# Designs tried in a protein design chat: miniprotein binders against Probable RNA 2'-phosphotransferase (kptA). Part 7

Target 1, 222 residues: Probable RNA 2'-phosphotransferase (kptA), of Haloarcula marismortui (q5uxb8)
Amino acid sequence: MPDAVRRCPEDGFFEGDTCPVCDGAGTHILDGARRRQLSKFVSGALRHFPEDAGIEVDKAGWTGFDALRVAVERQYDWADAAALAGVIATDPKGRFERTGVGNEAGITTAGGRVRAAYGHSVDVTLDGTDDPVPATLYHGTAPRNVDSIREAGLKPMSRQTVHLSESAAAAREVGRRHAADPVVFVVDATAMQSDDRRIVKRGTETYTTDRVSPVYLSLLEK
Short names: E, the ipSAE of ESMFold2; O, the ipSAE of OpenDDE; V2, 0.75 times the mean of E and O plus 0.25 times the DockQ between their complexes.

## First folded at step 3 (miniprotein)

Design thb2 (from T0 with R6E K15E E26R K29I E33F K36M R50E E57R E61L K68I E72L R90E)
Fold by ESMFold2-Fast, scan of step 3:
Structure thb2 (fold): chain B 222 residues (1-222), chain A 94 residues (1-94)
Amino acid sequence: as target 1 above (222 residues)
Amino acid sequence: SKIEVEVTIEDDGEEYEFEFEVSSPRELIRILFKIMELIEKLGAKEVEIEVEAEDERTARLIAELLKILFELLGFKNVEIKIEGNKVTVEGKKE
C-alpha cells in the first residue's frame, strides 16, 4: 500500500508523515487506500478508458487538469482538486506528466494539462526526451515468464511499450503482483543504444523501448 | 447502487492495472466487454478481475458471465472465488 498524501502550504504535496523540505507535518489530503484507488482510476482513464471516464485526450495523450478533476469528482465524492493534484505530484512510479503550470506542478490545484507518461493502450504518440539513459536498466517479471523472455525477448503489447527501471529494486516492485516473488532481468542499455535501439525516459525512474532482444538480457541472480 | 470492478492483466513481463465504478447492469456489461476486447487485443495470458456487487445474487450472475467470457477468449483454467457480494475470477493460458 502507498503512503498517505499530505500538503505543506509552502512546499506543496508530499508522501508520508513529514515534509521533505521543512520537516513540517502539513495537512492530510488522502490516506493510502484512497490514494491507491484514485491513482488507479486516473491511470486507467489516461491510458485505457478516457471516453468512459468522461475526458478527451489529444493525439499526444494530454487532457486538461480541470476536465480530469471534474471526472474524478464525478467518480468519487471524497475526492477534490487537491486529491487529484496530490496523486499526480507524488506518484512514485512517475506515471503522470503535468505541463502548463511552470514550477507550480507540485503545489497548484488548478490549471495545466495532464497525461500518462507511458503505458497507453489508446492511440497516442508520445514525445521523447534527450535525458541521459543509464548504461544498465532492469525489467521485473513473474518467474513463469523467464523461459519465453529468454527465447523471444521483451515485446510490446500493441500500442504499449516495454518498461525498464533504473534499479533492480524498482524493477522488482514493478514486476510484483500481489505476494508473488518476481524476478529481474538486467538490460544492457549501452549495447542497445549502440545498435540504434531507442530508449527514452518517460517518468521519474522509468524508461521505455519498443522491444528488447534476448541478446541484451541476462537474469539477475539472487 | 455502485459496482466496483478491478482488473489486472499480465502478459510477457507487462502488467496493466485499472479500476471502474459502474452504476447499472447495462454499464457493467459494457465495461466488461471493453475489458474482454482489451484482453483479446493484448493476447493476454493471465487475467484477474475482481467485482464487488450490490448483493450476493448479482455477484453470482457476474461470476457466471465472466466465466463464459473467459472461456470464449480461450482461457481453459478459470478459477472463480465468491465471498458474499465479491467475485474474483482468474484465468490463465498455458
Scores: ipSAE 0.013, ipTM 0.429, lowest interface PAE 7.7, mean pLDDT 79

Design w1
Fold by ESMFold2-Fast, scan of step 3:
Structure w1 (fold): chain B 222 residues (1-222), chain A 100 residues (1-100)
Amino acid sequence: as target 1 above (222 residues)
Amino acid sequence: SKRVVILFEGDSPEELKRAIEEVLKLAKEYGGEVEVKIEGNKVVILIRGISEEAAEKIAEKVKELAEKLGLKVVIEIKGGDPEEAWELAYELAEDLLESG
């Protein structure tokens, strides 16, 4: 279960009970259960069923925030612009990108465009960002996958690209979706980039690459 | 009335075909109507018009079938809005199978 979404008037949306910037309580936007429902719908609509959700997605995956809001309000009578903005701003999986709102992406309940940062099953060509790539990235997985990863590296499975996390904690949370006791691989992103392997930032804590050779991988101990 | 959404994923076309055939037999046994959608190495099956008891039995048998055939599987049992069933099946599959 995800944490609730709350809103600080000055610092924007946050998850949990306390604003990480000002330590204020903020105002309630969504409980954890509704946050999960809404985030699954939004992610699915952008990745898998835009036509069924009543939105139009361009060839790069973008739809208008207002069009998505109308779809969300049609789906859930309890959801509004703040609920949608909050889900997008606080997504721990980094599933969403929002443009056209400048520095207010974490605060604003209107405007801009939204797309899924990764994971499409519909025909979409995603442009990556040129944001700096950390020296070390992480990949969480089920223990059953360890032997195949050590032999063959990380390859796209149901995705078109390999997904990497910015922190060990984020990777472990991704891994928990596959197994109760996930393992985490450490990825030497510096070595990959030195070997001319492209890594692209696709969301808040998510990076994608074509593949990761075993030479760049080690298991995180502890 | 309940709906069951099943997503299979695997690299063996033979095993995916066997999974589809077995699920179609189960749905027919319980009087369900079936829609199948194939997306590359993924198969999504929607069964509608069955009882809650039938949905639970189908889910159990489908999990056993997936283990036997070496397929990844995600199952959602839904009442109410049929459009939500597809969304939740895709998202749950993404959550459980996501990575790589």
Scores: ipSAE 0.005, ipTM 0.188, lowest interface PAE 10.9, mean pLDDT 76

Design w2 (from w1 with W86L E87W Y90E E91D E94F E98D)
Fold by ESMFold2-Fast, scan of step 3:
Structure w2 (fold): chain B 222 residues (1-222), chain A 100 residues (1-100)
Amino acid sequence: as target 1 above (222 residues)
Amino acid sequence: SKRVVILFEGDSPEELKRAIEEVLKLAKEYGGEVEVKIEGNKVVILIRGISEEAAEKIAEKVKELAEKLGLKVVIEIKGGDPEEALWLAEDLAFDLLDSG
């Protein structure tokens, strides 16, 4: 279960019980269960079902914060602008980006645009970040996928991009969504970048790429 | 009661149609209420109002069906205590197909 979302009047939204800046308790915004529920809806609406959620997403993935707020308020009687802003501001996975509000994204309950940072199944084109990319990345998957990956490489299946993790442990955790006993591929990110294959950091610990050729892959365990 | 979320993915419209028909038969057999959404080469099916035992049996039969029809499948069984919209089930199912 995620931590609750709280708000410091001076420092903005935070997760858990204590403001990381001033050590104050702040004001309660969402409990963990509602935080999870709202985050799931927001990520789904931005990534998979914008039309069903009643929002318009442009070619770069952006929608207006106020349009998204209206969709959220229509969906949940308990959710408001502060709940939406708090979910976006405190997401530990960095699933959301907000722009058009200057340096107030962690504080403001109005204005700007929101998009999913990664994970789209809808047709969007995301700009690069130029953040450093580790020499080695990892991809967790179900054992049934091993043979096809060895032959054809990693392809975006239900999403627009392939998702890579910073560590084998993180990749195994992602893989557990698909199988109880996931396997992990090691990705030679240095070789990919030297061959002019783009890898982009998205969110806190996620890296995305268009595809990964078998030449860059090895199975962590045989 | 329990809910079962099923996502099928494949390139054959005929096999996707067969999968839908078979899942609808299973849901009816176990007294479940069904919602279906089709999006290109993906099908999401939500079955509500069934027992835990029925949910497990449906999941097992659906895995066998997907293998027989050459479809990718993701299945999640969850509690039915709160009301849940199909779009929540869709988001969950799409997240589970995220990697190759």
Scores: ipSAE 0.000, ipTM 0.205, lowest interface PAE 11.9, mean pLDDT 80

Design w3 (from w1 with E83K W86A E87L Y90R E91I E94F E98R)
Fold by ESMFold2-Fast, scan of step 3:
Structure w3 (fold): chain B 222 residues (1-222), chain A 100 residues (1-100)
Amino acid sequence: as target 1 above (222 residues)
Amino acid sequence: SKRVVILFEGDSPEELKRAIEEVLKLAKEYGGEVEVKIEGNKVVILIRGISEEAAEKIAEKVKELAEKLGLKVVIEIKGGDPKEAALLARILAFDLLRSG
C-alpha cells in the first residue's frame, strides 16, 4: 500500500507523515488506497484510454492539467485538483511529467500540461517528444554483465524499461551506480528504428525502449 | 502470444466461484498464465501466454459457460490493437469497473 499524500503550504506535496524540507506535518490530501486508485486511472487515461476519459492528447503525449482535472472529478466524487496535483508530484515511479508551471509543479493545483513519462510494462505507449532519436545510444553496466548481455541482450531488471543514454559519458556515470569500473555498450539506434523497434525520449539525455537484441549491441572499448 | 480478458458480473457468489474454477481449468489446458481479481459482484480474469487459436476457443467456451451459469460476461482478446489495449486497461484498473 502506498503512503498517504500530504501538502506543506511552503514546500508542496509530499508522501508519508513529515515534510522532507521542513519536517512539518502538513495537511492530509489523499489516503494510500485513494492515491493508488487515482494513480491507476491517471496513468491509464494518459497511456491507454484518453478518449474514453474525455481528454485530448497531442502528438507528444501532453494534455492540459485542467482538462485532466475535469476528467478526474467526473470519475471520482472525492478527487479534486489537489488530489491530482499531489498524485503527479509524489509518484515514486516517476510515471508523470508536468510542464508549463515553472518550478511550482510540486506545489500548484492549476495550469500546465501533463503526460506519461514512465510506467510499468504496458501494452500501448504514447509518443514522447518530436525530437529525433540519435543514431547511436549508450548503455552502462557492470563488467560481469557483459557475457549475459551479449547472449540475451538488454532487458529491464530493476527498471520497467531499458534506459539508454545519449552519450558514452552519461552511460558510464549511470553504470558507476552499479560498479566502480563500468563498461559501456554502443546501441545502434538507427538499425533498431529501421526494424520498427520503438525508442522514446524521456529526458534531456535519456531514452527508453522495451528491450535491445544483441544484434544492435557492441562493446565500447575507447 | 495473445491475452484474453474476461469480466463476469452476477449476484450469485456460488456461480461466480464456479466460473472462476472452470476458467482456471481452461487456461491450464491451453498453457496460459492466469490472474484473477474480485471486486464485489464482478470478477476479472486475465489469461496470458496463449496462441491466437487457443484465445478464440477459450472465448467461445467462456461465453457458453456464462450462459449456463446465468452470468453477464465481457470477453476481450488483446491483439496489438490500441482500442483493445484501452479496453484491457479499463477492465484491469477496477476503478473504471466501479464507474462504468
Scores: ipSAE 0.000, ipTM 0.090, lowest interface PAE 20.6, mean pLDDT 74

Design w4
Fold by ESMFold2-Fast, scan of step 3:
Structure w4 (fold): chain B 222 residues (1-222), chain A 102 residues (1-102)
Amino acid sequence: as target 1 above (222 residues)
Amino acid sequence: SKRVVILFEGDSPEELKRAIEEVLKLAKEYGGEVEVKIEGNKVVILIRGISEEAAEKIAEKVKELAEKLGLKVVIEIKPGTSEEEVRELAYEWAEDLLKKYG
């Protein structure tokens, strides 16, 4: 059974009993059983049965968050915008992409578009070509992780892929989910792409890759 | 029933896309349902809900397709499982194959 979904007003949605940033209890959004039910429905609606769910997906697989919320509320009396946003934000399997909400995807209960990241059986455009990847990307992390990252690089933790930010400020904000005083690594994205390492834009300001070797990393000095 | 898990690897996004499109057509021909996961220069495809005979024919045709498109391919035929379980574990089947052969 999956863990419950809770919400910290400042830090956004999280899985389990305590906020990873502030150690607060937050507010209850969804128990594990309902989280599982809603996640299966949302995944199925986006990938397999959008027509039955009453939503329209465009050629790239996207649907509006609001349209998906209406479908969810019709399916389950107990579900609302917060339940939907929380399921998307905390999915450990990385099944969902959300765009059009900037750095607020982990916090906001409104706006943007949603797509299944993988596993489409409906007729969608298989486009992996977004905007050009910036020459430099960033990764925020807790200071305690610095030594292991220098030795082994960046590897996926709870998610299927490593998440990178387009600015040092955005990376530091992401890092605050794991520590009050995060550090930022600079990623040489140009060198990675020259070595045929794939980096994919998944949101308006977020990028993913399978792993980042230490050779592409340096600590942002202050 | 059986399921088929296919891993394509290659440096051409265009040929990887063609492989996905052709496998989708092939699966439909045999009444199978398909899931796709893309990871860098690798594509993992699951075809489920097919007979053992269909699984073997699909594997043979997929090998021919990979040769035609210049892609590396790994194919595993596995026992069937409940449809709900397959959807829930969709990315775990891809992770298993990538870990073993990637």
Scores: ipSAE 0.000, ipTM 0.150, lowest interface PAE 17.5, mean pLDDT 75

## First folded at step 4 (miniprotein)

Design a1 (from sa8 with E42Y; at its last look DockQ between E and O 0.10; V2 from the best seeds 0.00; counts 0 for: pae E 1.9 > 1.5, placed apart)
Fold by OpenDDE base, look of step 4:
Structure a1 (fold): chain B 222 residues (1-222), chain A 81 residues (1-81)
Amino acid sequence: as target 1 above (222 residues)
Amino acid sequence: SKEVTIYFWGDSPEELKRAIEEVLKLAKEYGGEVEVLIEGNYVLIIIEGISEEAAEKIAEKVKELAEKLGLYVEIEIEEES
C-alpha cells in the first residue's frame, strides 16, 4: 500500500507522516488504500474512460478539476476535493498534471484543469516539453514481440504514443504486463534525437515518442 | 505482496463481462483479493495480496485473455504496502 496522504496548511499535500518542508504533522487526508483506489480511478478516467467516469477531456487531455471532483465524489462516498487534490499532488509517477491554479497548485482544492501526463488511449495531443532526455532509454515487452519489433520497430498500440522507460528496471516492470519474463530493448535516444526524432519526457520515469525505428533498437543482454 | 491493477476496454460489453469473470477466477486461483471498481464500457479491477510470482502470472494470463477477447488492456504491478 502507498503511504497516506496528508496536507500541510502552509506547504500543501505530502505523502507520509511528516511534512517534508516544515516537519509538521499536517492533516490526514487519505489512507494508503483509498489513495490507491482514487489514483487508479482518476488515472483510468483521464486516460481511458472519461465518458464512463462522467467527464469530458479536450483535445489536449484536459478536464476541469471541479468536473473531475464531481465524478470522483459520485464514484466514492468518501472522496472529496481534498482527496482528489491530494492524489494529484502526491503521485509518485508523475501521472497527473494540474494547471490554472497559480502557485497554489499543490495546495488548492478548487479550480484549474487536470490531465493525465501520459498513457492515454483516448485521442489527445499532449504538449511537448523541453525536459532533457537521457542518451539511452529502454522498452520492456514480452519475448513473443521481439521478432516483430526487430522488423517493424516500436509503434503505438493501445496508446497514442510509444512509451519508453528511463531504466532497464523500469522497463522490466512495464514488460511484466505482458509476460512473466520480459525482455528489454535498449533505445538509442541520442541517435533518434540527432535524426530529429522527438522524444518527450512525461512521467517521472516515462518518455514518449511516436515511433522507434529498428535502427535505434537493440536487445539488452542479460 | 503485490497489487495488480487491470484496465479493460473495447467495443463489446459481453466480452468485458467475460473478462471480469475470468479475472475473478484468476484472483481466486492465486489467492488474491479482488475488487471491481468500474464495470461498464470499461473495466477497472484491482487484485491485492498476491506474491510477485503470482502477479506476474496473472499479468501474463490477463494479457492473453485480452487478446482472446479482443479487448484492450493495461496492467500495472505495484508493491502492496
Scores: ipSAE 0.495, ipTM 0.855, lowest interface PAE 1.1, mean pLDDT 87
Fold by ESMFold2, look of step 4:
Order: C-alpha cells, then structure tokens, then sequence
Structure a1 (fold): chain B 222 residues (1-222), chain A 81 residues (1-81)
C-alpha cells in the first residue's frame, strides 16, 4: 500500500506521516488507498483515454492542470485540487510531470500543465532534454532482483522507462522504496551512448532510457 | 514478482461489468491477488504477486477478452513497488 499524502504548510506535499524537511505532521490529504486509486486514474487518463476522461492532450502529452482537476472531481466526489496536486507532487514512480508553475510544483494547487512522463498509448511525442549525460549512472534495486538484472538487464514494464540516478547515494535512496538494504548497479552511460542508446535527463538527479543491456551493468561493491 | 494494471473502457456498462468478472476468474486461475480499483465508466484492475510469465499470459488473455467484449483495453506490467 502506498503511503498517505499529507501537506506541510511550509514545505508542500509529502508522503508518509511526517514532513521530510521539518518533521511536522502536516494536514491529511489522501490515505494510501485513495492515493493509489487516484494516481492510477490520472495515469490512465493521461496515457490511454484522455478523450473519454474529458481532457485533451496535446502533441507533447500536456493537458491543463485545471482541466485535469475538473476530470478528477467528476470521477470522484472525494477528490479535489489538493488531492490531484498531492498525487502528482509525491508520485514515487515518476509518472507525472508538471510545468508552468515554476518551482511551485510541489506546493500549488492551481495552474500549469501536466503530462504522463512515459507510457502513452495515444500519439504523443515527448520532448527530450539536451542536458549532458554523466559518464556513469546508477540504478538502485532490491537484492532479490540482482540475478534477473544480471541476466536480462534493466527492462521497462509495458511503456514505462528505466530510471537511472546521478549518484550511488541517490540510487540507494530510490532503492530504499523497494528494499531496506538496496543494491546498486553501476551503469556505463558512456558505452551506452557510444552504442547509440539514448539517455534523457528527466529531473535534477534522474535520467531515463528504454533498456540497459547487461553488458553496461556492474555491481557496486559495498 | 509483477503487478499487472488493466484499464478497460467503452460505452457498455454491462460489458465493463463482465470484464471485471472474467478478470477476477482469470486472476484466481493464475494465483494472483486481485483488486478492482475503479468500477464504473472505467474499469481499473490490479493483479499482484505473480511471475513475469503469468503476467504475460494474463495480458494475452485480457487482450482477447477485451476484443470479444468490444472494449478498449490497455495493460501495464511492472515490478511491484
């Protein structure tokens, strides 16, 4: 079950019981069950059935936040702008992007545009970034996944992308969402790019690609 | 283990209800834990705790089901979070 979404008056939306910045309890926004339900509906509407959900997605995958809010409120009597903003701001899978609100994306409950970051079945062209890709990237995972990753590499699920981290520390942080003692793979991004594999920066510390062959992977020893 | 997310949508409430019933039967057949997250104009079903091979078989059968019922369907398979 995903964690509840709460709202800190100073620091914005967060998941779990306490704000990661100030340790305050904040205000309850959504329990885990409703968070899961709403995030899956929003993901489906953006990726698969925007017209049926009553929204329009442009060529780059964007829809207005306020239009999406109306669709969400139509679908669920318990949902509102804060619920939608909270789900988007705290999504642990990186499914959503929000723009047009500057550095207020984790706080504001109005304005801007939203899209699914990946996984569309409707015809969109997602813009990449030209930001430099580090020579080495990292992937944090549960220890139980090590053997399968060594054999098959890192694979997306359906139309999801593989997420890579800028540092081993960041990869461990991401991996802790799946295991208490995560394992980190080192990704040879230089070799991938030399083999014409595309890697795209999707946030300050996150990069995405469609697959990572085992040849580019090694384990980071403790 | 894998999580399968299934979205159905269409213009027939009766066939959407049938899709739920059939997926519940299918999940039991393959030993998956199933939850219906959305029921109504859209159907959203999660099947968890299954192998990649079982998830792929379920996806294949769900696509056939959607075609038979005249529903739109999209299926996402991912690692359990």
Amino acid sequence: as target 1 above (222 residues)
Amino acid sequence: SKEVTIYFWGDSPEELKRAIEEVLKLAKEYGGEVEVLIEGNYVLIIIEGISEEAAEKIAEKVKELAEKLGLYVEIEIEEES
Scores: ipSAE 0.475, ipTM 0.823, lowest interface PAE 1.9, mean pLDDT 83
ESMFold2 (binder alone), look of step 4: mean pLDDT 85; pTM 0.826

Design a2 (from sa8 with K2E T5I; at its last look DockQ between E and O 0.03; V2 from the best seeds 0.00; counts 0 for: pae O 5.0 > 1.5, placed apart)
Fold by OpenDDE base, look of step 4:
Structure a2 (fold): chain B 222 residues (1-222), chain A 81 residues (1-81)
Amino acid sequence: as target 1 above (222 residues)
Amino acid sequence: SEEVIIYFWGDSPEELKRAIEEVLKLAKEYGGEVEVLIEGNEVLIIIEGISEEAAEKIAEKVKELAEKLGLYVEIEIEEES
């Protein structure tokens, strides 16, 4: 279960029971269950279901915070601006980006724009970063996909890009979403980059690429 | 209690509809509350208020269902507080 979201009046939103800056208790915003639910809804709205959620995203994936707030409040009677801002600010995987609120992004409950940082199925174009890419990345999947991946490599499905994980553990977690006993592929990111294949860091532990050829893949032994 | 979050996507609207129907049956069987969001060829289903055992069974059955129907699926199970 995820930690609760709290708000420090001085330092902004945080997860857990104690402000990481001042050790204050802060104010309770969301329990772990509602945090998870709201996070999934917001992710779905920004990545997959903007129209159904009642929001519009531009070509770069941005929507207004206020528009998203309205959608959230319509969806859940317990959700408000603080809940939304808190979920965005405390997301451990860096799934969200918020701009237009200055240095108070972790505190403000109004204004600015929000987008998903990655994982879109809708037609958006995200600007990449030049963050360093590890030499080795990982991809978690179901055992039933092994043969296809060995033959054709990793290809985007509903999402625009292939998602790669920074660690084998993270990859297994992703894989568990598809199967009880996931498998992990090792990705030779160095070789890919040497061959002018672009890999971009998105979330805190997530990297994206257009596709991964089998020549860069090996199955991690259990 | 736990919640199950299910993402379906595929090229067949008919198969997606079938998947939704089957998941709704599962949710009802195990006494869960359901939220469904649909757009195009993607579906988000959230099942809440179920036991840990129920959540695991639902997840297993959903995976089997997705495979049978040729749908892509992503499933997450989390404890409710």
Scores: ipSAE 0.025, ipTM 0.335, lowest interface PAE 5.0, mean pLDDT 81
Fold by ESMFold2, look of step 4:
Structure a2 (fold): chain B 222 residues (1-222), chain A 81 residues (1-81)
Amino acid sequence: as target 1 above (222 residues)
Amino acid sequence: SEEVIIYFWGDSPEELKRAIEEVLKLAKEYGGEVEVLIEGNEVLIIIEGISEEAAEKIAEKVKELAEKLGLYVEIEIEEES
């Protein structure tokens, strides 16, 4: 169990029971269990699932602190700006970097940019992101959704992203979660990528994207 | 003894439930004590009171499970304090 995060009004965030600068107790921000939980969400969101978390990272990995705060508050009803700032400032493994706030990075609860620090090994994830996307992907759904999808395309619902399958068989398997006799859409992934639409491999059989417009969809014949 | 911390993220409730069930079976096989925390699209599982060898085997199997299910996973092995 990590130490709790506390905050000194003068010296900023610290872990443990007394501020290392002034020896004051400060105020309690986050217990160790929630510190661990929040740290893993932030690390994952910055490194792997930024779109699912509702943030955008630039090519160097940066996102706005305030945008990340919104995502964190959406994820946990107990989290706030101080919790996020505290986790970043006190991380024992140096997993996070914050800029754009000058010498206030360990103190301020607003502003600046945040990214995951270099040096963590996730070779499996990197290999997955380098794998080519198949020319054709598939989406399985309930028959009742066909007209809506033909008109508006595939959009996230209760999920944060649209899920696509590597094969028609896999798509039918996914579709059976919602209907006994699912319908499969064919997705022109080559055209999507030619139009700079992002498709991300999530595993051996699964890909995600933020939406699929109707121009990339056709209905698979039974 | 060791502690294994397993963090899953995914937007399929069915695959997250399957991941929990499989990890619980692994923990039972190796004799670990288990805590599970679920928050929306995330699942955090902590397995305690296992050997280093068991922790490494669990980590390997959980990585394979996450890949099969299309879930993001982060795994840490820590010495219990």
Scores: ipSAE 0.490, ipTM 0.848, lowest interface PAE 1.9, mean pLDDT 82
ESMFold2 (binder alone), look of step 4: mean pLDDT 85; pTM 0.833

Design b1 (from sa3 with Y7W K42R; at its last look DockQ between E and O 0.06; V2 from the best seeds 0.00; counts 0 for: pae E 2.4 > 1.5, placed apart)
Fold by ESMFold2, look of step 4:
Structure b1 (fold): chain B 222 residues (1-222), chain A 81 residues (1-81)
Amino acid sequence: as target 1 above (222 residues)
Amino acid sequence: SKEVLIWFIGDSPEELKRAIEEVLKLAKEYGGEVWVEIEGNRVYIVIEGISEEAAEKIAEKVKELAEKLGLEVFIEIEEES
């Protein structure tokens, strides 16, 4: 179990029982279990799934500290600015970098930008420009959903993203997990991209997007 | 010893549940300890206390599983902290 994170009012965050500078006890910020849990969520969000976590990472890997704070507070009831700052400041493997706060990176609980120092997915970027997106994608669904999708489009009601398949066969296979006789929508990915809609490859045959307007949808079979 | 870090992301609660069940079987097969966190459409799994060879086999099988279930997956193998 990693050590707890504590905070010295003058010297900033540290791990263990006493501040290495002044020998004071400081105040308790996180136990070891929560430190591990939070550090792994932050690492995953910065490296692999920033959009799903609700943050935006620029081409150099940076996101705002305050935006990341909002994301961790959404994820865990017990997380706050001090917890986030402490995990970043005390990481024993150097997973995180913080800038834009001068000498106060180990002290301040607001401002600046944060990134993972290493370990990013080389095949996934925030804007999805590395891998080609097929001209046509597919979505398999239960027959009961057809009318609502035809009228309102594909929306991630309880999810952050809409999932699309590379082929009609893959979409039908996915749809069979939800209904015995699935229906497949054809998605005009070329038109979506020409209208500046973002589509991101998330696996070998899976793509995600935020929403698909009805104008891009048609039924494969009636 | 090694640990395997797995993130599944998907819109289907039933496919996420299936993914968790299959990963638990893999962890049991290789004698690993498992930690699972579930939040909405995201699942995070850690398998600890396994060999490098077992971790690599698990990672390969988890990639195949994610493809079959239509889930997005990210996998990392690390030395235990």
Scores: ipSAE 0.405, ipTM 0.802, lowest interface PAE 2.4, mean pLDDT 82
Fold by OpenDDE base, look of step 4:
Structure b1 (fold): chain B 222 residues (1-222), chain A 81 residues (1-81)
Amino acid sequence: as target 1 above (222 residues)
Amino acid sequence: SKEVLIWFIGDSPEELKRAIEEVLKLAKEYGGEVWVEIEGNRVYIVIEGISEEAAEKIAEKVKELAEKLGLEVFIEIEEES
């Protein structure tokens, strides 16, 4: 179960008991259980079932914060704007993006837009970021997929984009979701970018791209 | 350790109930802790404290289960926070 969400009046939302900036206690917003519950609803709504959640997402995956707030408040009688803002701001994996709220994005409880940063099953086209992309990225998968990948490259499956990892270790972890002994492909991100192939940083350790041609792939030797 | 996040969506309360029961069995089998939330036509399930291998197997079985029951399902596997 996750840590509680609190709000510092000066520094914004944080998880745990003490503000990481000023060491203040802040105000309690959500306990761990409600944080988990609300986070799962919000992530599901933004990634998988917006209509069922009672929101609309545009082609770029954005929904209005206020619209999402309304949906949240309809879903949970204990949830409010602060709860939603807190969940968004304290997500440890960078699942959410919030814009249109100026310099108060980390503390404001009104206005702006929200989207999931990655992991969509709904049809969205995320805009890119200017975050630097490492020269080399990695993709973890099951051994059974090696031949297909060598032939056809990496293509989106259930998600809208191919997800790449920053490290071989992270890629192996991803691959372990599919097999006990995952394989890791090395992705020549520099070459991809030089060929005007777009790679975008998403989340904390994830990068996304539309596809990866076999010419950019090599199997990491064990 | 890993956690498996599951969203079931369906119009049949009976099928949702069956899905919950089966997932609970899976979690028990693999030694995971389970959180379940029922919200109308949606069921959220989190299975925590399981191995990577267990998470994979659960995900596969849940997909099969959803297909069998005619449920819409979304599954995510994450590092346990």
Scores: ipSAE 0.585, ipTM 0.879, lowest interface PAE 0.9, mean pLDDT 87
ESMFold2 (binder alone), look of step 4: mean pLDDT 86; pTM 0.845

